# VH-VL binders against q0atu2: the designs that were tried, part 298

Target 1, 119 residues: q0atu2
Amino acid sequence: MLDKKARIRTSREYRNVFEKGKRLSGRFLIIYYVENALDNNRFGFITNKKIGMAVIRNRIKRQLRAIVREYQGQVKNKHDIVLVARAGIGKSSFEGMEKDYIAIMKKAGLFARNANKID
Short names: E, the ipSAE of ESMFold2; O, the ipSAE of OpenDDE; V2, 0.75 times the mean of E and O plus 0.25 times the DockQ between their complexes.

## First folded at step 16 (VH-VL)

Design a100 (framework fv_dusigitumab)
Fold by ESMFold2-Fast, scan of step 16:
Structure a100 (fold): chain C 119 residues (1-119), chain A 122 residues (1-122), chain B 111 residues (1-111)
Amino acid sequence: as target 1 above (119 residues)
Amino acid sequence: QVQLVQSGAEVKKPGASVKVSCKASGYTFTSYDINWVRQATGQGLEWMGWMNPDSGYTGYAQKFQGRVTMTRNTSISTAYMELSSLRSEDTAVYYCARDVGYDSGEFYFDYWGQGTTVTVSS
Amino acid sequence: QSVLTQPPSVSAAPGQKVTISCSGSSSNIGYNYVSWYQQLPGTAPKLLIYDNNKRPSGIPDRFSGSKSGTSATLGITGLQTGDEADYYCGTWDSSLSAGYVFGGGTKLTVL
């Protein structure tokens, strides 16, 4: 589970990331990301109706949170990052989602050294 | 064609540092991660870490954290791996390898350097 | 020790077939694609199989891969003396200490 302070919660905060951030598209995921002034990372998750029924969307959202938590120590600090699930994600395996996340985070330059050594 | 060409053999004393280079050609250097893998004499392959040549970001295997530094110089398409506080157990062949996973989401090494032998002895 | 378990050696005669196993866990083979690398004596490893069962250009169809659960298998048919090498499986480990892991290697002897 992600801590509450590590979550993007308000519509204003999501809007800030969408308007000011950069965008990268992967196979199953789109990320929007921007540097913040808070000294910690915050993550947002969007699973829209194009993915499928609520039970599928909730499963995907839980799996994405688990993936983000697993790799949180490799993410460069001081970023707001929103993960948007693409329509095809419902057909992906957990393995496929995880690989897509790693690929787009590496491509974005957001994977860094361990969190205890800030650069 | 894609090539990774590594620097020549090194002989070092315990406690010294070694810096191995890996010069890439035949592709866009910044589009693929470089990984470092070592192999002690008669032993298996051991992954050391990855370096993103576009961002400079790195990820190191836990065993090497605090002793390894992976860098690059994009102007000459060259990756570097520096290992400090050398011990006799660090005697190995060190390989650089290109990681397709940066672009595709899969993690595998499609091209390898020829290897650099590092011998640590007194 | 290696995170992925392979038999240390296998052998067969020219023209025969062998299989090499690679056993892992849910955090590595169970979640991720498996690759296989061939290392001829005195040379760097070469990619032989990627994404469980795909061959790079130039790799003959005598080499095949498969994956089931937490185990992967490399199959080699029509053995040739030039196939004598060490074979390594490899995959991403999705645990908190995330990184690439290799099997311990299997020495193939063609007798």
Scores: ipSAE 0.007, ipTM 0.582, lowest interface PAE 11.8, mean pLDDT 84

Design a101 (framework fv_dusigitumab)
Fold by ESMFold2-Fast, scan of step 16:
Structure a101 (fold): chain C 119 residues (1-119), chain A 122 residues (1-122), chain B 111 residues (1-111)
Amino acid sequence: as target 1 above (119 residues)
Amino acid sequence: QVQLVQSGAEVKKPGASVKVSCKASGYTFTSYDINWVRQATGQGLEWMGWMNPESGDTGYAQKFQGRVTMTRNTSISTAYMELSSLRSEDTAVYYCARDVGYDSGEFYFDYWGQGTTVTVSS
Amino acid sequence: QSVLTQPPSVSAAPGQKVTISCSGSSSNIGYNYVSWYQQLPGTAPKLLIYDNNKRPSGIPDRFSGSKSGTSATLGITGLQTGDEADYYCGTWDSSLSAGYVFGGGTKLTVL
């Protein structure tokens, strides 16, 4: 579970990330990200109807929040990050979403320290 | 099965630009990033950057920012690396390589092109 | 200079065992998985080890990898003349200039 202060909530806040942020695509995810003026990171999540029915979209949103929470300690401070699920994410496993997230966050330079799960 | 085939050797004058191609076959071109790595004669491997062939997104090593451009043409499964303002120090073999990062969460290069020799001389 | 440090050369006789070290820092080897690449004279590099200690299909089990802290090691047992090559370690660097980094390379000579 992600804390309220770590979530992007308003349309204005989402718009700021989309307008001023950088964009990187993975296989299942797109991230938009920008530095903020706060002392913490904030995350937003977008799952549109192209993914599938509400049950599928809700499951994916919960799994993405779980992944973000698991790796939040490795995200460089003071960023607003929006995760946009691509249509193909509905066919992915939890592990597939997690690997895609790790890869794009590393590419974005947003992981200060990356967990090495196999070691 | 998986193959990356690069364009032939180039000889350029200082100040010119060179564009190296890398044609992929045996897999879905848009599913894996292409990275570029160079190697001067008798020296080590030097990473230049990555390119996502589906999105066109790129990330370049700081040393090459402003001089390198990585692109692709998905209709012919071909990646390109263009290096401008060439200097004698850019004389090297340039490799393209496939990256499995999206599958693994870790970056490594499982298939490499044969290399393209670029010579910069007056 | 290379970000990851390897010995410039190593040598041994056929049938012997060699080890090649690769030293980095907390932002690269300390936090990310290590790969090893073999480059035979006049050829492109070939993936030899990935995820610290895993082998691609077709790589014999006499090649092994390990990682401890900020260092990684490539082991080659039953050394053959065909192993004479340059060996490079590589990993992601999670510092401010995020990107892939290689070791300086180790020339293995089979005496």
Scores: ipSAE 0.735, ipTM 0.894, lowest interface PAE 1.1, mean pLDDT 91

Design a102 (framework fv_dusigitumab; at its last look DockQ between E and O 0.04; V2 from the best seeds 0.00; counts 0 for: pae E 11.1 > 2, placed apart)
Fold by OpenDDE, look of step 17:
Structure a102 (fold): chain C 119 residues (1-119), chain A 122 residues (1-122), chain B 111 residues (1-111)
Amino acid sequence: as target 1 above (119 residues)
Amino acid sequence: QVQLVQSGAEVKKPGASVKVSCKASGYTFTNYDINWVRQATGQGLEWMGWMNPDSGDTGYAQKFQGRVTMTRNTSISTAYMELSSLRSEDTAVYYCARDVGYDSGEFYFDYWGQGTTVTVSS
Amino acid sequence: QSVLTQPPSVSAAPGQKVTISCSGSSSNIGYNYVSWYQQLPGTAPKLLIYDNNKRPSGIPDRFSGSKSGTSATLGITGLQTGDEADYYCGTWDSSLSAGYVFGGGTKLTVL
């Protein structure tokens, strides 16, 4: 699980990201991201009913949290980032979600250039 | 089979704008970003930017910020690249290319258009 | 001038091996996978290598790619006259201005 300090938890925090942040769409994900006044990143996750039943939404949310956690150290600091799952994500594999996330984050310029990557 | 077919050659005057089209076929147009790359005569490849055909999101190279606009018409699976305030230095062959970044998390161009020659001269 | 540095030209006789280097930095080659493109005279570029060392279908195993640190290398064995072309390395740059970057290109001449 993500540390509490690394999570967007309040409606106000989410609203701030949506109102002031930038939006970027991938195949399975949409990210909203904005700089924060902290020294750490915070992540939020949204899975709506378009994805499917609650069981599916919960699974997707767990998978996205796992992906974010794995690459957390590569994300440039001082950002609030909200991941919104797109309708088609339910048909994607974990690897597909992961690659989509990576692509989006790279396009957003949010991955740290000095982060270690296993090639 | 995947194919990208670009519009024909263009001749423009300095200060004018040019809009090049790139029609995609053989795959789901909205699943892959379209990138634009140009090449001046006798020079190397220069990346201009990417466009997400599904969302319309774009990312431009800093060099072209303010002058380039990448758009799409999803109903006809066509991407467009418009370059304004043309200069002689913009004379080049312009390519559209499919990006497989969402499939791999790594960006590379697996299919290319045939290229469109744009000549800017007085 | 290009973000990635390649030798401007290489040459060899048919049947020989050539290597083309591509030097970058930690924000591009060091962090991202490298791709190689072949451009025959008067034609559009063609994907030759992706993910550092993988070949698309249709690309013979005479072509190989490798990456180490902030540098990449394209290898061509059993050089053929048809291999005479320009070769470009490319990769994503994860700097503040995120985007794709190409090498300056290498002209391969088959003697």
Scores: ipSAE 0.901, ipTM 0.950, lowest interface PAE 0.5, mean pLDDT 95
Fold by ESMFold2, look of step 17:
Structure a102 (fold): chain C 119 residues (1-119), chain A 122 residues (1-122), chain B 111 residues (1-111)
Amino acid sequence: as target 1 above (119 residues)
Amino acid sequence: QVQLVQSGAEVKKPGASVKVSCKASGYTFTNYDINWVRQATGQGLEWMGWMNPDSGDTGYAQKFQGRVTMTRNTSISTAYMELSSLRSEDTAVYYCARDVGYDSGEFYFDYWGQGTTVTVSS
Amino acid sequence: QSVLTQPPSVSAAPGQKVTISCSGSSSNIGYNYVSWYQQLPGTAPKLLIYDNNKRPSGIPDRFSGSKSGTSATLGITGLQTGDEADYYCGTWDSSLSAGYVFGGGTKLTVL
């Protein structure tokens, strides 16, 4: 996603977010998030094998990356954020995923002061 | 430290149901799926299904579809597996196990409960 | 008749090396990471190897794993009497009836 500095890259980095971070679930997505020691946000994307075959999981990851890119300028800095696709997400529309992302990011308090322009 | 502590042994008659509990501690219960695996005497491991404790979503092995229900109570960090219409061949030790499903096709059970013996006999 | 095929038993003397094979298909071992579990008599299974060849903390390096094509192998060097157990390979099967599958198990006897 995005560029190198905005990515969570290793299994160890992902596990740190899962074990030390907070979580919130929506209809199609779960987010895990924790403050980091950087000057920027980093995003990670997980599709569980229970969703389906690799081609389906890769399509979902591309869609989620596009959603995150669209709203990244509104996310409070200094967070590592992992998006986990729930079982059944393959039956959702792109718009459904997008609305779910907005809802859970608002509930988590991760959007900056201007979050109103999203909702 | 992660622990999964299961309920005690059960003796049931054919046609009854059994509900086994699995209490989690040492981690955030809603962050990891719970799986159920059984093992009949002298037999190998048989996967029964997974349950996501946050959403309550499940995926059951085809063999158990229609007879198994996996649930949880998040307020007490406890997972449950209920198997109905019991037969003598359901006599087994039932395990709960935490799975760690990350990207790159990972799926493995890093912590297991101690097992619950279920005996089905007349 | 397990989806993943293991030899039913292997044996070797203390100090020797043994390997345990696990044969599957493209939808399971070929596609997904393989794990190995040790089950000592009367106990629950314990994770021994994950991600084909990685050891959890506390598992000594005399246990090793590898994967080639649709087959996986567990290696145990410097056998000890405490290694006498059943060993299972496991992986996710991504076919149309997707689910987790175990091998039939291999009984290791240390003579």
Scores: ipSAE 0.007, ipTM 0.598, lowest interface PAE 11.1, mean pLDDT 86
Fold by ESMFold2-Fast, scan of step 16:
Structure a102 (fold): chain C 119 residues (1-119), chain A 122 residues (1-122), chain B 111 residues (1-111)
Amino acid sequence: as target 1 above (119 residues)
Amino acid sequence: QVQLVQSGAEVKKPGASVKVSCKASGYTFTNYDINWVRQATGQGLEWMGWMNPDSGDTGYAQKFQGRVTMTRNTSISTAYMELSSLRSEDTAVYYCARDVGYDSGEFYFDYWGQGTTVTVSS
Amino acid sequence: QSVLTQPPSVSAAPGQKVTISCSGSSSNIGYNYVSWYQQLPGTAPKLLIYDNNKRPSGIPDRFSGSKSGTSATLGITGLQTGDEADYYCGTWDSSLSAGYVFGGGTKLTVL
């Protein structure tokens, strides 16, 4: 699980990311992202009913959180990022979701070695 | 078999615009981003940008920002690159290339178009 | 100069081995995997190596790749006349202007 500090929790915070943020699409994921005024990154996750039944949506959400946690140290600091799962994600493997996430984050300019870790 | 087939050679005057096409076949067009790379005579490869044929999202190299537009028509599996305000320095061969980023998490170009020669002369 | 540095030329005789270097920085080669492309005269580039050291189907094992720190190397053994070409390294640059970058290219002459 992601730390509480790294989660987008309120509807107001989600609204801000959707209204002010940029959007990039991958094959299985869409990200919305905006710089924040905090000292850390925060992540939100959206799995809608078009993906499948609750069991599938819950599995996808858990897997996305695990992927985000694994790569959180590579995300450039001070961003709010919302991951929206696309309808086809239910047919993907864990590795497929992971590769899609990495590619999108790199194309968005959000992935690099954190300056604090390379110094 | 995967193929990218580009439009024919163009000769343009300075200040004009050119639009190069790249028709994809042998795979699901919307699953892979198309990149554009150019090469001036006797020079190296220069990346111009990427375009997601599903979403229409783009990312352009800073040098071309404001002059380049990358689009697609999904009904005919064709990508386009339009470069405006042409200068003699834009004389080059322009290539489209497919990237496998969404499969790999790393970027590389597994298939390339044959290239389109664009000559800008007065 | 190009963002990634390659020697402008290299030459060797048929049957010999050659190596081509590619030097970058922590934001490109130091962070992302490297690919190599072969460009025969008058043709489009062709993928030779991806993910630092992997070969696409149809590429003979005479071609190899490696990466250490911020540098990558392409190795070609058993040189053949048909290997005469320009060779380019390439990778993603994860700096502020995220995008793909190429080396300046190396002309291989098989004497």
Scores: ipSAE 0.842, ipTM 0.924, lowest interface PAE 0.6, mean pLDDT 92
ESMFold2 (binder alone), look of step 17: mean pLDDT 93; pTM 0.952

Design a103 (framework fv_dusigitumab; at its last look DockQ between E and O 0.73; V2 from the best seeds 0.81)
Fold by ESMFold2, look of step 18:
Structure a103 (fold): chain C 119 residues (1-119), chain A 122 residues (1-122), chain B 111 residues (1-111)
Amino acid sequence: as target 1 above (119 residues)
Amino acid sequence: QVQLVQSGAEVKKPGASVKVSCKASGYTFTGYDINWVRQATGQGLEWMGWMNPDSGDTGYAQKFQGRVTMTRNTSISTAYMELSSLRSEDTAVYYCARDVGYDSGEFYFDYWGQGTTVTVSS
Amino acid sequence: QSVLTQPPSVSAAPGQKVTISCSGSSSNIGYNYVSWYQQLPGTAPKLLIYDNNKRPSGIPDRFSGSKSGTSATLGITGLQTGDEADYYCGTWDSSLSAGYVFGGGTKLTVL
């Protein structure tokens, strides 16, 4: 999982991103993002009850955290980023969520930093 | 059969605006972003921006920021590109193209409109 | 000048092979997959190669693509007069000014 330092933790932190941030929609995800005053990026995850039962929502959250962890080294620094799962995400595959995330992060310009490649 | 059909040629004076339409068929219009690409006579392709037909979100090339607006009407599966404050340098063929980013995580244009010639002359 | 650099023209005899180069940077070709587009005179561009080396349905295997570092190459074997066209490479640029970029185009003549 993501390091504690890389997590959005409080209601106030989430609200700041939703109120002050930009948003961008994909097929399964919406991202909200705003510059922060830290040395690092932070990520938050929202799975509303409209998506399904708690077991489904927890699975989606786990999958999204894994995707974010995989690509976190490529993210433009000093941003708070909230991933909101859209209705219908429960029918997507892990690969489908991953491609959606990559696409919206590139279109948002958040994959602007160079990162080391890992074999 | 995926098809993108664009509006007809336009002749404009400097300072005017032009709005080009792109009617999509053969696929779920809201499932793929529409991009706009232009090409001046005898020149290469120039990317202008993308538009998400589902959300209305856009991203414009820096060169066109402030002059371009990309919109859609989902009920008729049609995308629009409007370019304002036209100059002679804006004389070009304007293409709409479908990107497959949500399928791939990588961007390329699998289907293109036939192009719309816009001529800006005094 | 285009963001991606291609030779302005290439030529070869019918039946021969030609390659078209596309040179970029770490933020575009070095980071993202490359696509190639064919534009016959008076027509819209057509997707020829995607994901560096894959062909859409209907594109013959005479067309191939490859990528090494910050450069990409389109290969065309068994040249035919119908292959005369302009060829463009394209990719996403993941720099601060994120967006799609094309090469300047290469005119292929078969003679």
Scores: ipSAE 0.777, ipTM 0.908, lowest interface PAE 1.1, mean pLDDT 91
Fold by ESMFold2-Fast, scan of step 16:
Structure a103 (fold): chain C 119 residues (1-119), chain A 122 residues (1-122), chain B 111 residues (1-111)
Amino acid sequence: as target 1 above (119 residues)
Amino acid sequence: QVQLVQSGAEVKKPGASVKVSCKASGYTFTGYDINWVRQATGQGLEWMGWMNPDSGDTGYAQKFQGRVTMTRNTSISTAYMELSSLRSEDTAVYYCARDVGYDSGEFYFDYWGQGTTVTVSS
Amino acid sequence: QSVLTQPPSVSAAPGQKVTISCSGSSSNIGYNYVSWYQQLPGTAPKLLIYDNNKRPSGIPDRFSGSKSGTSATLGITGLQTGDEADYYCGTWDSSLSAGYVFGGGTKLTVL
């Protein structure tokens, strides 16, 4: 579970990321991301009905939050990031989702060694 | 058998554009990003950018931003790299290469095209 | 200049051992895995080592890799004349200008 302050919670905040943010696609994930004016990163998660039934969508959301939480320290500070699960994500393993997340975050320029420390 | 086969040599005048193709076979084309790397005669390798053949997303090296465009045609499993406003310093061999990033979380090029020589002369 | 630093050349006799260094920073080698590529004269580069120390199928165990901190090393034992080539290290750079970076290349001459 991510800390409350690290979650995008309002529709206005989600809308801001979609309207002003950049977009990159992986195999199973799409990310939308924009720099924020806060002291921390915030994450949002979207799973739509094309993924499957509510029980599957809820499992995917929990797994994505676990992945984001594990790699939180590597994300460059002051970003709002929304993860959108693609229809095919239900066929991925946990490791497959994790590697997809790492690759897309690196290509977006959002991952760094000790991101919350300068060198 | 995985193969990347590139188009033939090009000779262009300064100010022209060149479009190099890279035809993939032996794997699911949309599953792996294609990168472009160039090398001037007697010089080192220089990364130009990556292109996701599924989404069409791209990332370009800052040096080439504004002059390079990377695209694909999924119906023929072919990637393209177009470089505009050509100068003599763009004379090089241009390579396409497949990366395994989405499988590994790390980037490296497991298969390379044979290269396309581009000569910019007046 | 190249982002990663390699010696421009190295030489040894057949049967000997050489090492080729590759030096970077915390944003590239210090964070990401290193690969090595072999380029024989007139040919495309070929993947020689990936994930710091792993060999693709078909690469003999005479070739090895290692990484410590912000530096990587390629080792070649039992040198053969067919090993004469340019060798490049490469990795992802996670700085502001995120992208792939190569070393300047090392020309190996087998005497």
Scores: ipSAE 0.817, ipTM 0.916, lowest interface PAE 0.7, mean pLDDT 92
Fold by OpenDDE, look of step 18:
Structure a103 (fold): chain C 119 residues (1-119), chain A 122 residues (1-122), chain B 111 residues (1-111)
Amino acid sequence: as target 1 above (119 residues)
Amino acid sequence: QVQLVQSGAEVKKPGASVKVSCKASGYTFTGYDINWVRQATGQGLEWMGWMNPDSGDTGYAQKFQGRVTMTRNTSISTAYMELSSLRSEDTAVYYCARDVGYDSGEFYFDYWGQGTTVTVSS
Amino acid sequence: QSVLTQPPSVSAAPGQKVTISCSGSSSNIGYNYVSWYQQLPGTAPKLLIYDNNKRPSGIPDRFSGSKSGTSATLGITGLQTGDEADYYCGTWDSSLSAGYVFGGGTKLTVL
């Protein structure tokens, strides 16, 4: 699980990202991202009812957190990033979500090489 | 089969604009980004930018920022690339290409249009 | 200037092996998978290799790719006259200005 300090937790924090951040859409995800004044990155996750029942939404959220955790060390510092799950994500595999996340993050210029990258 | 069919050759004057089209077929148009790559005569390939047909999001190479606009019409599965303030050095063959980034997390172009020759001359 | 560096030209006789190098940096080849494109004279580029060493369907196994560090290599064995073309490496660049980058291209001449 993500460290508490790596989580966007308050409505105010989410609102800041939505109002001041940039938006990019992938196949299954939309990301909102903005620079923060911290020394660490923070991540938020949104799964709407359009995705499906609570069980599905919770599964998707769990999977997205796992993906974010896996690649957390490769994200450029000082960013607040909110992941919004799109309606079609419920039909996607974990791998599909992962690849979509990577693609979006690369397009956003938020990934940077580190020792954890495996080619 | 996947196909990208581009519009015909263009001849423009310096300072004018050119808009090249790329019609996609054989796959879900909104599922894959369209990239534009140009190649001046006798020169190498030069990436210009990407466009997400679903959202309309774009990312342009710095060199073309402010001069290039990539759009799409989803109802006819067609992508467009408009380049303004044309210069002689913009004379090139322009290609549209599909990338598979969302499928793989890595970007490469698996299908290409046939190319559109744009000539800029006074 | 291309972000990725390739030799301008290579040549060999039919049946021989050739290699084409592609040199980049940590933000592109060092971090992302490399693809190779073949461009026959007067035609659009064609995907030859993706993910460093994978071949699309229809590409014979005499074409191979490899990557090490910030460099990639395209290998062609059993060279045929039909292989005479321009070859480009390409990859995503994860620098501050994220985008795709190509090598300068290599002209392969079959002697």
Scores: ipSAE 0.901, ipTM 0.951, lowest interface PAE 0.5, mean pLDDT 95
OpenDDE, second read of step 17: ipSAE 0.899; ipTM 0.950
ESMFold2 (binder alone), look of step 18: mean pLDDT 93; pTM 0.953

